VHH binders against q84jc2. Designs and how they scored, part 49

Target 1, 232 residues: q84jc2
Amino acid sequence: MSKMRNLVEEKFLEFYESWVIQLELYLHQLLIAHNNNTMSETELRHLISKLTTHHKAYYTAKWAAIREDVLAFFGSVWLNPLENACSWLTGWKPSMVFRMVDRLRKSRVVLVEAQVKKLEELRVKTKFDEQKIEREMERYQVAMADRKMVELARLGCHVGGESVMVVEAAVRGLSMGLEKMVKAADCVRLKTLKGILDILTPPQCVEFLAAAATFQVQLRRWGNRRHYVTHS
Key: E = the ipSAE of ESMFold2; O = the ipSAE of OpenDDE; V2 = 0.75 times the mean of E and O plus 0.25 times the DockQ between their complexes.

## First folded at step 4 (VHH)

Design k19 (framework vhh_8fcz_2)
Fold by ESMFold2-Fast, scan of step 4:
Structure k19 (fold): chain B 232 residues (1-232), chain A 126 residues (1-126)
Amino acid sequence: as target 1 above (232 residues)
Amino acid sequence: QVQLVESGGGLVQPGGSLRLSCAASGFTFSDYAMNWVRQPPGKGLEWVSGISGSGGSTTYADSVEGRFTIIRDNDKKMVYLQMTSLKTEDTAVYYCARLGPWSYFLEKTGDYFDYEGQGTQVTVSS
C-alpha cells in the first residue's frame, strides 16, 4: 500500500501542478472577457465550456486516484499548508461558492429576481447536502473507533496469518467508506457548480468563474509566499 | 518599474504572417504568465493567447487556434506571438500583458489598471 500510495501522490502532484497552471491561463481569458462588451453569447459559451471541461478533467483524474489511494487526498502533498487548511472533505466546501455569488449581486453584475430566487433555493439544497455528508462522516468515525477496539482485542488474543488477513480486510473496508464519502462530496461540488452556471447568463458565468479561479489561484500564491517569507 | 515593449506589427495581406515581440523588464520574468491581448477598431479588449511562466503550458482563443503560436525566452525576457494565415478580423492593436488576479483591465504598469504603451498595430488588408 505504501509504495502504491507514493506512486499515486507523485502522479497526482504532477497532474495538479499542470492543472493549476492551465487554470491560471483560463483565468486570464476570463478577466479579459469580463471587460469586453463586444463578445457574442457563442464566444462566451465556448469560454465557459473550456472551464467546465477543465473541472471535469480534474474530477476524472481525482476519482481514478482515490480508487487507488483515497488517503492521499487527506492532507495532500500537492497542496500547500494554507490550501490544506481551507479544505473540506478533500476539496472546496460547496456552500462557500455562494460568497462569490453574493459578490456578483453587489458589483456591476445585475441579477434578476428569478435568478436570486433560484440561487437561494440552490444554496439551501447545497447546505442540506453538506450536512448529510458531515453526519455520514461522523458515523464513519464512530464506526472506526468501534472497529479499532475489536481489532486490538483480536490481535491481543491470536497468533498467525489469520490476524493479518482480518486487519487487511478492515483497512480495505475503511478506505472504501472514505472513497464513497469523497465521491459524494465531489458530486455535491459538481451539482452546485452546474446549478450556478445553469442559473447565470453567459456574462455572469464568466464573472463567477473568474471570481472562483481568482480565489483558488490567489490562495495557492499566498500559501507559497508564506513559505518563502518564513523559511528564506 | 515594470515595462513591457511590443514590436513587430505592420501591414500584411490576408493569408500573410507576422511575428510580434515583447521585451519585459523590471520583474522576475519566469515567475509570471504572459498574455497577448488585442483591441480591434471599435471593439473591447480580446484575449488572444497565454503562456505559463515556465513555458510548459499554452492556451489560445478559438479564433486563432492553429494559426498563432505563443513562445517565450526567459533568458532574454521576451515573449513572442507568431501569426500565420492572417485574416482581416485579426486587425487590431496587440498588447503584451502581465495580468494580476482581480484585474478586469489590461495591466502593464501602474495602479490604475491601464496599459501604458501604444502596443503594436497589426493591419490585415489588401
Scores: ipSAE 0.119, ipTM 0.611, lowest interface PAE 5.6, mean pLDDT 81

Design k2 (framework vhh_ozoralizumab_d1)
Fold by ESMFold2-Fast, scan of step 4:
Structure k2 (fold): chain B 232 residues (1-232), chain A 127 residues (1-127)
Amino acid sequence: as target 1 above (232 residues)
Amino acid sequence: EVQLVESGGGLVQPGGSLRLSCAASGFTFDDYAMYWVRQAPGKGLEWVSEISYSGSYIKYPDSVKGRFTISRDNAKNTLYLQMNSLRPEDTAVYYCARLPSWYELLKGTYSDAFDIRGQGTLVTVSS
């Protein structure tokens, strides 16, 4: 059966709603940990591990879903219009995470010079990786047009069942190329997240993850509200 | 209605230069990558150049690389092709086309991209 009938969208919507609820619960734990100076390093590391596992679970589910229907992730039905408007290649823009790092620098959590240097090096590399992905995306758009144009030209010479198969093969090739590009973007996201967490101490990781989760949760809440909440 | 109007073609001697223009109307020009294609007598369509919606990414085939320059003016909804060091094999009818947005390509709503191709502009390079 080739007909999808939004099954991938329905399944991922159910997954995502549950995933966000769990993220809010973890955010609550992160905020308690951040405000409680008596929590041990072992307890902080355990909480950080829960968050990293939670994000890994998201990408595992996403990659399974895009294998079936990558188009579902462009203008997603499980995201509100604000979340969709803020998406870069089906997710958060990797360089954006450094705004959360900048918030850490303005808090009482002190970054040592060596950490600041490593974070700046990571920021530069992340922006370079983003630009590389954007070039690939623009190249992909051209490749898609060329492939479809070739198939349409073939159809102009003869129309029949063989032509239908050729068009279907072209569409499949386009979807596979797009899946590869989305996964490449997600790899940059995961590398950036891991890189930041590897540079930060456990208390700094907790504050960073709390800031990131707060932004994600607030973006969803602001988009779901009739009136926007403005922060500067 | 979406329209693309090519101009600037003509007769030129080998080694000469021409600048082609494409006036776009009926759509948000700065949302679309643009494309120059040519068709020489007795040959199929050949891709000549492409430019992204922002103008940041540009591509050429080896046959015209270093000789042709694509550019766009988003404020004027105009696409350009500067052709230098023209050769007899550059003789063709030149067309501009709107490359469908990646979103339109993915949703299969790009069929109109072929319909907005204009009459083209003839470039003849001969001595």
Scores: ipSAE 0.000, ipTM 0.205, lowest interface PAE 13.4, mean pLDDT 78

Design k20 (framework vhh_8fcz_2; at its last look DockQ between E and O 0.01; V2 from the best seeds 0.00; counts 0 for: pae E 19.2 > 2, framework grips, SAP .765 > .668, placed apart)
Fold by ESMFold2, look of step 5:
Structure k20 (fold): chain B 232 residues (1-232), chain A 126 residues (1-126)
Amino acid sequence: as target 1 above (232 residues)
Amino acid sequence: QVQLVESGGGLVQPGGSLRLSCAASGFTFSDYAMNWVRQPPGKGLEWVSGISGSGGSTTYADSVEGRFTIIRDNDKKMVYLQMTSLKTEDTAVYYCAKFPYSRLWEYITSGSFDYEGQGTQVTVSS
């Protein structure tokens, strides 16, 4: 059960635990707003702003951390195995967020034709951007497989210091490309989130954010129970 | 039989320029991405820049972006690092590195990654 954690992983683990706790607190506020309908439009916009700021803060912290160690985000120690299994390029596949949008579409009387058209346009654009990233990532996955083979050879033959240094340099060179790809994927996630929130009305935004936060919290709760029971 | 020979280092004042060269032999040069890495005095190896096998894509460490340019000439089997606006922090031994990524058949039969250059010293001091 023991994993060696570097300083980047330790710091981001602390950040992420705090970030998720705060997300759960915002989820309670979203559920109150969704269930009670007691909040004014101004109050709803403030809550929506808090959530968007909270999500932006996650990516700000993530981008700072990946400058030092992007590989830590491929199989993150701060996520349980279920959360990691749902990851695509260190996070949610951007187009999968539209499952929450499809829930809003089940409430058809709430979405007007103009909103539905704009949401479909955004879904297509998101999928297009995602496909471009997948092609680029395929090239890096091939290069990383080569590096994994070299790393295993290096560990098995750890005599000859100059060969070790060259291998380490080659591994670091490819990780910089991965950092760029992870940031590109995160930008698609942020643009998709902003796009959805710009199309939806404030009450609809609250419903969307509540659904998204609920799913994140449930994945963590279920994965932690299963991880605790299954991997002990 | 892979050989990488670095040259072009020297002593230069801050703000100066140098162009490093790397002559490659013993492999199909255009099939491989090439990199520059450096080792500052008393520190570990730091990645500097990379260029794809075709030369169509380049990448740089944040500390050198805008000041260094990586270039390759596949006909001459050369990689260059054009350095400008040099700082004392750029003082290091610079190495050219070949990544082990290759065509599938060559990978299966070889499966190895080699670093064989001696490096070239760059010293930036007042």
Scores: ipSAE 0.000, ipTM 0.093, lowest interface PAE 19.2, mean pLDDT 74
Fold by ESMFold2-Fast, scan of step 4:
Structure k20 (fold): chain B 232 residues (1-232), chain A 126 residues (1-126)
Amino acid sequence: as target 1 above (232 residues)
Amino acid sequence: QVQLVESGGGLVQPGGSLRLSCAASGFTFSDYAMNWVRQPPGKGLEWVSGISGSGGSTTYADSVEGRFTIIRDNDKKMVYLQMTSLKTEDTAVYYCAKFPYSRLWEYITSGSFDYEGQGTQVTVSS
């Protein structure tokens, strides 16, 4: 038994499947570029631009979709259960990308002290912005559980035009609050991605984007096959 | 055993055409995106083109966009690279490649990459 899909869910499922397929093709380009020490800075910057444009296209499509139905992004039908379990406010947790940067081996180009300092400043700011959104979500969840939800439940017991309109208006207000929080989280994601790419050299950007895309592609494959990283 | 066998390379004059073929065996062909990569004399590996497992999505390096076409035939387990308007800069050994997903992190951290095929040489000169 599956949930009935609405038009927003159907359209975004189609979009997301093609978007992930294209991401995998870009990942293959990044892996080859990472192994190529003769590629020019201009060529590397162009490849980085393709990935940046691809990610921006995702957020353009997402924001159009959440305007119509933000709830479709909570328990998304286009994500497998493992992807959904790893989601933080409908996407990746911004601070996690710094773990990828920290864990990558630097064999060809080392991070200079100035880059390390700027990355730490960005990490601190990202965690601060992330915590602000988490506090806002906590306030929203408390509001959901308090007098407002009790009142909505009471009104929902009455079959009549007046009660239906009041409930509908309240649900719309709640959905608008969720949309605002999802967009705020997505803005932190985009600022974090842009900030990292601005600090790193083009070869380092290629390595970072390859690592991020590898994680995303592998998480999807692991979840689709229902095997865990502990079962190697 | 995974095997990729490239063919169709040769000597052509600038402006000429060639069709490269790659025969795949030892894996579920339609589950993997396939790539063409090349290595010009004295240079590193250069990604040329990719095609999704279903064939529904393709992408190309800017240097070959509009001149090369990647096609696959999943029933025959073949991937092809149709090359037109060849330039001297296209001279390279061409390799058919699939990425083993189990080793993606290794490729990022090791700074090196292996491809499965033996390659086919394309020489563009007058």
Scores: ipSAE 0.536, ipTM 0.835, lowest interface PAE 2.5, mean pLDDT 84
Fold by OpenDDE, look of step 5:
Order: structure tokens, then sequence, then C-alpha cells
Structure k20 (fold): chain B 232 residues (1-232), chain A 126 residues (1-126)
């Protein structure tokens, strides 16, 4: 909050604040639905669809923003330090959601054997995809010490004239790589989420989504208590 | 202590209008999203509408979209639900509900919805 923000940061901050507020409203709907045993499957599916649409809207906005400035998402000024600390490649780590499912299983959610098997298969696949992305990230990070980056470092803080072009080219190359990685990670997130929702029954989906939304909201609140952030 | 007091309900003919009010006290009103929920006869609780703490964001159930309007006055600590084009299926006890920020996990695990208010009866009948 004490530093200058670029246009992308400002716009996405505004978007995200609104998006989170809407998420909280949906969370309340989910909680109510969870406590309503008279809701039809159709009604539950509709609610689930609303939430999935809301998440899709986030990624639509995100992907539009990262095309302009992917680096903004590696600072994520719209997140508090706790949220940032828990982020994996600019978002939630896909494998994390299985922990949420595990928690639900230990509480009230009863999964049939077929569901358990499918979840385990999805877990393994998700983990594999994460590791693949991490390896690529590692390779990219090591490769950052290439000629362009070394030259950028040599130029130091006094960049002007012809040096500006060199710096711009270096940053562009870096950004392209990062964008690719972020998109890949987001794809894994979306695939994982879809996979889980396809395995779970509508009532179970509602519980899962409620848990996920609760975690997100609480994480933000906990972080804000430690590091005051104004969201108005 | 948290208090929510609903009012404004009554008997109305189909196509009519009502305005519900909810008076809130006992908490920092602007920090919480507020919602209207309703319980039709013989049915479970269903969500009707919600409004963010600042009032900048609103949402509605499909069944009431375009007919109901939720607004809030943070200075007065009031939430309102303007209902128009009322239908027989809108008959229910309406409750004002605070978003349970501090009790989210408890709420999920408990399986119970705690109403702070007594609700207000809305009956739509010819």
Amino acid sequence: as target 1 above (232 residues)
Amino acid sequence: QVQLVESGGGLVQPGGSLRLSCAASGFTFSDYAMNWVRQPPGKGLEWVSGISGSGGSTTYADSVEGRFTIIRDNDKKMVYLQMTSLKTEDTAVYYCAKFPYSRLWEYITSGSFDYEGQGTQVTVSS
C-alpha cells in the first residue's frame, strides 16, 4: 500500500476486492444450502454452477491481466502477506483441495469406494502435473541467469537510451515464460476442481465448495488481522 | 449481543408489494454482509438475497431476480428487502441473516442455521 502501483495492479485489485465480496455472498448461500435438506438436486446443481461460473470469471480476468503484466501477479498487491505466502504460482496449490476433501471425509461426508478410487487417481494425476510445472519453473529460474539477464544486471539502476531496449527485451522474455507457467498452473487448478466436482455428488460438492470458500475467506481475514489491509 | 429484528411482513395479494426491514445491533454492522432468507411452509430454509458490507455488491436467487431489491443503510444499521410482483410461492417467514464470518467452520460442521431474529411472516394470497 505504500508503494506505487501500476495500472494493471490497480485494476485487478479493484476486481479482486469485488470478486471476493461476491464469493462471500456465495459462501453464505452454500452454507444455507448445506443446512437445507429439502433442496432438490437441480437447485444444488444450479448453485454449484453459479460458483463455478464465478471462479471462471476470476481466471478470465486474471488471464486478461497477465497478458498485460504477469509480473503484477508475482507481487499480488491485492493479497495480504499471509495469502501471498500460501500462494503457489500466483494461486492456490491444486493438491491442497484434496486435503479439504480428506477433512470432509473425516467429518460428515461419506464417500463410496468408487469415489475414493477416482479421487486417489485424480490426486496422483494432480501431483504429477504440479511436479511437472515445478520442474519447468526450476529450469526457467536457473535459465534466468542467461545473457540477457546478466546484461540487465550489468546495466544496473542507470538505464537509459539504448539500454532501455535491452532491458525491455529481457523483461519481455521473462514475462513470456512466467505467463506460460502461470497459465499451466491455472489449467491444473481448473482441471483439478472440475475433476473433484465430477466425482462428488451435488450435496458433497456444496460442502466442498463451502469449505474451500471458507478457507479462502478465513485466510484473508487472518492475514488482514496480522497485516491491516483496507478493502473498501 | 447480536440482535436482528425483522418487520414489514403481512398479507398481500398476488402482484402486490411489500418492504421488509431488519434492524441490526450488537456488532459492527458494516463489516458483515447481510442476507435475507426465507422458510416456506413445509420447506427448508432458502436464500433470497445478499448484500455486501459496503452495499456495493448485491445478489439474488433466480426465483426473485428482477422482483426483489436488497438495500442497506449502514448509518442506521438497517437492511431492507423491497419485494414487488409478489407470488403465492413467495409466502414464507423471512429472516435477516448476518454472514457468520467468525463462525464459518463451526457453521459448516454444525449443520444448523442460527437465526438471531424472529422473522416476519409474508403471505401472498388472493
Scores: ipSAE 0.092, ipTM 0.575, lowest interface PAE 2.6, mean pLDDT 86
ESMFold2 (binder alone), look of step 5: mean pLDDT 81; pTM 0.832

Design k21 (framework vhh_8fcz_2)
Fold by ESMFold2-Fast, scan of step 4:
Structure k21 (fold): chain B 232 residues (1-232), chain A 125 residues (1-125)
Amino acid sequence: as target 1 above (232 residues)
Amino acid sequence: QVQLVESGGGLVQPGGSLRLSCAASGFTFSDYAMNWVRQPPGKGLEWVSGISGSGGSTTYADSVEGRFTIIRDNDKKMVYLQMTSLKTEDTAVYYCARDILGSWYPFTKEYFQHEGQGTQVTVSS
């Protein structure tokens, strides 16, 4: 029945399922708010704050989990294959959210010139930070082919004494490197999200967050529907 | 074709109770979150409550929290809204709404094409 072997994976699966259900409920509030001309700016700010807190809760739980088992996030059992195929360093690719921002320029809520300028500056900065992380990931992957790592892989076939301890220490070092890289990517995600929300008005924030949540929820449903068919 | 049929509205005194029902057809009910939204006379649409597809998670607007309870029965394809301690401010047409399906951002009127006719709730002394 259960496919889970790891307590960290089981805990995060339960967390993530609940987190996505709540995101879906927030999405419906965002869609109603977007189409409701009577909602005050104070009410819109409270809704935006709920979404921001919800995303912060995700990264808090994720960082606790990756400290214990970062590799769980590269082969995530709580994500379907479609979600995993669309992943960049265990999450959404920061620069891609600007494609959702581009839609705001064609919507009923028009961006002023000052906002357009700030969003373009943020886009350039985000792409730069993203590429920096991609270069670090490339260097990490190249280091995996280093002679010392090849030797450790060879030794991994042996059980006994000091060789087991050396291999375990090296594997922990590799995992710590991945953890640092994932956290760096998550920092770019959070800075990008915060930056966009700081530039946009409350109605525009609601529209942006609705677009982002719609994509995330629909992607999960499309992937889960495929899995349901294969398991039925 | 997706259909949602609301019922259970009526005239009640302040402090009274009503239970609204929504019968769904034309889609796999348990795959979709369901919502109750309302439109008071002369005002815009207001989100009231939501429930996840499994029924495991619920949320409420601040104005109704502690007074209203959303429930679903996936076997019967029903959503309910149990309303208690009703106030005159709760007077509205209540609509049952599902997740958007096949609609992409920006949000369009298609979200509400699967609304039923609604059910009128009037709270007056």
Scores: ipSAE 0.000, ipTM 0.125, lowest interface PAE 17.2, mean pLDDT 79

Design k22 (framework vhh_8fcz_2)
Fold by ESMFold2-Fast, scan of step 4:
Structure k22 (fold): chain B 232 residues (1-232), chain A 125 residues (1-125)
Amino acid sequence: as target 1 above (232 residues)
Amino acid sequence: QVQLVESGGGLVQPGGSLRLSCAASGFTFSDYAMNWVRQPPGKGLEWVSGISGSGGSTTYADSVEGRFTIIRDNDKKMVYLQMTSLKTEDTAVYYCAKVGWRYLPFSETYGMDVEGQGTQVTVSS
């Protein structure tokens, strides 16, 4: 019973720590931009583009890592327990960002009727896509408990060259199924993020991205403070 | 409590160099990213540069990239901005900034947690 991190976990931990530090630096830029009425639309779009590229870099690294070891993303070692507890299929729940948009709308964001309509349409579509993935995950979990898994468990009792190869092939198949499902969830996340940014004006995008980054950074800080004492 | 003190500003000719310093106290310095921001006469705050808590990552505004270098010394609790090839457009009050989350019950505030008093940089022929 060894709890050793594999190479995929070690590489992604190093990547993720650097990625979060850079996100915090971008958050500082977003907060300054939010308080600066003299920034041009071109300057704001450039900052939004840097954040979008940063998020795309995360998914590029994640998809490379899950190809090697998708299970590393379920109960991730680079996330604290609070971050892991808030996870939905290895990341943020797509519909959650609309609660953030609603909060901005109540505080200071003036949205025109056309934007409100498009955001509600996107919210409904996002919930539909979420529910579709949840149904697929449920089917996957049922499949894990059916005749295939019973047969795999039985084969595992006779560990020999050929039985080991059959079990390894089946586990590889199950991992590929999880990889496809995680990628589907990530595609919903990216489409939802892009959809929101396409609907909002550049100043509204800055406010939304600042709220999202603040929540992510703060969630990590809350979890790390509680976790810090138990690690020392 | 938390305090940031900037120094090193002054009058310099175009093409000249200056090194700004920021002395930090009252918080665990190495746990926070530090930024330099500036306010040109009659304009709002402009972000200039940022450095991660470890010093391993730096970022720069396009207007200063290749001319400015941000450095930190965690042992001395200092952050520096090395400015070279200064232009008249760099004339501003420069502030050292630590950004943090501010949560007030039932009211969320996003903004600069702490900024210093500033140091004036004037680039003039």
Scores: ipSAE 0.000, ipTM 0.374, lowest interface PAE 11.9, mean pLDDT 80

Design k23 (framework vhh_8fcz_2)
Fold by ESMFold2-Fast, scan of step 4:
Structure k23 (fold): chain B 232 residues (1-232), chain A 125 residues (1-125)
Amino acid sequence: as target 1 above (232 residues)
Amino acid sequence: QVQLVESGGGLVQPGGSLRLSCAASGFTFSDYAMNWVRQPPGKGLEWVSGISGSGGSTTYADSVEGRFTIIRDNDKKMVYLQMTSLKTEDTAVYYCATLSYWKPFLYETSAFDIEGQGTQVTVSS
């Protein structure tokens, strides 16, 4: 069990470090593209596709890892304390991306009324899905405190091999419930991201993805240094 | 304080090779990804290639994939662009660039430290 957790943490740490490094390289491409008036729509869509594929790769790796050890994703060793403090159910809080969308309202590439309406509808839906998951978390906590679970834990303290098997089965059940909840949160993240990208034009998608990646990369840098230095 | 100095450009024939160099100073070089960006005559900036702080990951624009190689030497605080099979379309002023620190408008051009000098590459017969 302990050895399996160590292996999952080690493997995902290696994956995540590489994934974030690649994200920073994509961020640089997005920032240059944002100010390039000669880039075609097809070239912009190709860059957007690279970022979308990169994010999908993250969730593919994450879901494989949480199947083995979902608890590794709560207080993750591959995240610094600041990144962990900003985490909601093992990742970014879906409604937070609308703060990045607010940046587009102040940019030189303005949103049209139809886009504003669709983004507001998506924001409302995202907050509803987010609250639904939070209610499921509350139900999970109640189930964890159930009298049967308490009695099962006490039984495990005083009985031999049979008790160990029963406790292991109960822990597996709890882990599966938590895995389902994390995947539900990740589905809201992916639906929200896709929804925003479907509403925005390619130049607006580039600006949005650049803002999101900038926040993620800078949050990691701030946490790693614990004292950000402004230089300009 | 951040200083990036490009060199190695020149006139070459189509199909030729050049190696561009960028000398960095004023920041902890190995902590930052480095990029090569170019500006063809009469056009905007075009991203060419990027390399992670450790050098373990690289990425390239589709137009240069398989022809260009980005390399860094953290001990010497240098980044290089090895260019092969050069085309007339590669004619541009080449700049190296990095994202040094958070700025109020990080997602804008001001997020990059581009030296402004660059190195001219001209590919002609």
Scores: ipSAE 0.012, ipTM 0.500, lowest interface PAE 8.5, mean pLDDT 80

Design k24 (framework vhh_8fcz_2)
Fold by ESMFold2-Fast, scan of step 4:
Structure k24 (fold): chain B 232 residues (1-232), chain A 125 residues (1-125)
Amino acid sequence: as target 1 above (232 residues)
Amino acid sequence: QVQLVESGGGLVQPGGSLRLSCAASGFTFSDYAMNWVRQPPGKGLEWVSGISGSGGSTTYADSVEGRFTIIRDNDKKMVYLQMTSLKTEDTAVYYCARGFTLYPWSKYLESFDYEGQGTQVTVSS
């Protein structure tokens, strides 16, 4: 039955819907702050901290969920098809955020030379970490198709206690491998986000976070319109 | 076209109460979060409060939390700001703002639509 969801899917769907609604409300605060030149640095840092805490809450919930069922995050039921199509290893591709920074710089954000240098160094490091994970995922996919796994799959077609136990152990091993890769990708995401926020001034952080949150909210809205998905 | 019409402003004494109203037209009201923002004399625009499209989630600026309440009536296409324990610092022009629409990327930092004239709130003795 296609309606059946496991407990992990139900629980995370409820969490994610609430989390996105709160993100949209924080985004409104960011947009107003971006257009208000009278806010103190302390006030801006407090707002940035609220967003950082909100994103940390997401990864806390996600890592608890993937411990139970990592496969729920591949083709997630709480994401629309457009959001799923834009996912890289269960989330945003880390290097994508530098495109947002570059776009803001070309339009309105004035970055000093030292910031540009640090952002470029961070971009290179992020891309290196990203490629390392991509190679690991490729190795994982090749391992799924190798002779030993094919032989184990054949054994799993035969009902028997010993064969069933061997297949179950192999499936658990595969799930643990995916969990490790997803956590590695999330660590790159968090390091990249922290790195950018550490380089930018508080007003620039507000502008960056507003751009990132706008993309996430807009992508969800575009995908919830069936016409945009069916023409993709 | 999108129209937002604010009303309910006026002169009140410190500690007083006032209810602002915003009538929306020209869009599917329940699909959009609604916000109240204000501009005090000689200052920039300040975000005050926001409410989700369904009304299920609200947020408030620290300066107004516990004193202001944002509510909406989707059937009447209205959003309200109930203000209590008013302070002289709350003196501002209050604007109703529609949050987010399906905009091109070029407009993502300008996603608030301000079509209303605002309503003046003055808190003084």
Scores: ipSAE 0.006, ipTM 0.415, lowest interface PAE 10.1, mean pLDDT 80

Design k25 (framework vhh_8fcz_2)
Fold by ESMFold2-Fast, scan of step 4:
Structure k25 (fold): chain B 232 residues (1-232), chain A 126 residues (1-126)
Amino acid sequence: as target 1 above (232 residues)
Amino acid sequence: QVQLVESGGGLVQPGGSLRLSCAASGFTFSNYYMNWVRQPPGKGLEWVSGINSGGSYTTYADSVEGRFTIIRDNDKKMVYLQMTSLKTEDTAVYYCARSPEDLWRYFIEGSYFDYEGQGTQVTVSS
C-alpha cells in the first residue's frame, strides 16, 4: 500500500468511529421523540435537520476519501464482516430503506393515501436507478475479464519498468471508473433519503430515521458480538 | 429489578451550578450506555447527554454543550451530570435513563428507556 492509501484508511476509520458514535446518540434522541407525542413540530424539525446534516457530513468525508483511494471502500477496515456482507456498492442498498417505510403504515401517525402513492412512485424510481447502476457494475466486471485486461495483468506479473507503468496507469483508470459508480450509487442514496423525508410529516420522518438508524447500529452490534477474530 | 434513583435537583439562580446523581441497581451497570434526559414544563422529552459503558465517549445536546459534563463511576454504579452556567430554559425534570441492549426489540415494542426513577426537579429562576 502506498503512503496515501494507508493515510486514507487510517483517517476514514477515525472519522467513521466518531460518526457512528454520534449516530447512536442521535438514535437515542429519535427514539425518545418517537415515544413522546408532546414534542413540537419545530423541535422535531430541528432533530430531523441534525440527522440530515450528519448524513451529509458522512458523504462529504466519503467523497473526499474515494477521490484519494476508492479501493479502500471495497472491503472497508472500519466495517465488521457482517456490515461488509450487507453492503451494496460501498453502502446501504437504496431500495432496502422502503422496508423501514413499511413500518410507518402501523405507526401512531399513519400514512395518508397521497403519501402512499408518492412513496410507491419513489420506490419504483429508486429500484430503476439501482438496477441501472447494477448494469454498469456488471459491464465494469465483464471489462475486467476482457482479454486485453487479462493480457495487462500478465504484463504486471513480469515487473519490468515499462510494464509496471502501463499497469499502474490502467489501475488508475479502473479506480476512476469505480469512483464514478460509487458516487452514482451515493447520489441514489441521497435522493432516496431526501425524497422520503420530503413526503413524510415530521413525526413520520422521526419514526423513519429511528428505524433506519436502529437497523444500522444494531447490525454493527450484532457483527461485533462474534466469538472469533479475523487474523490478518 | 432495574432501578435508577436520581437526586441533586433544586432551586438555583441563573448562572449557578448543580450536580445531579443517579444510583443504579439491579443490573450490570458497566455493560450499559447511560443518558440524561429532561422534560421542561409543557414541553416534550429532550435528550441532554450520553456516556458509553466504559466512560471513554461522551456527547451533549447543542443547548448544553460546554456547560454540562456527564461522568460515570462503574465501581459505585453511579452516573452524574455536572451543570454549570444554568439558564432559565434549563428548568425541567431530569431523568437518568438506561439504553436497551436490543434496540430492534425496543423499536418493535415501543419501550426505549427502562428507568424506574421519579426524576429530579431542576428550577432555574431569579
Scores: ipSAE 0.000, ipTM 0.330, lowest interface PAE 11.3, mean pLDDT 81

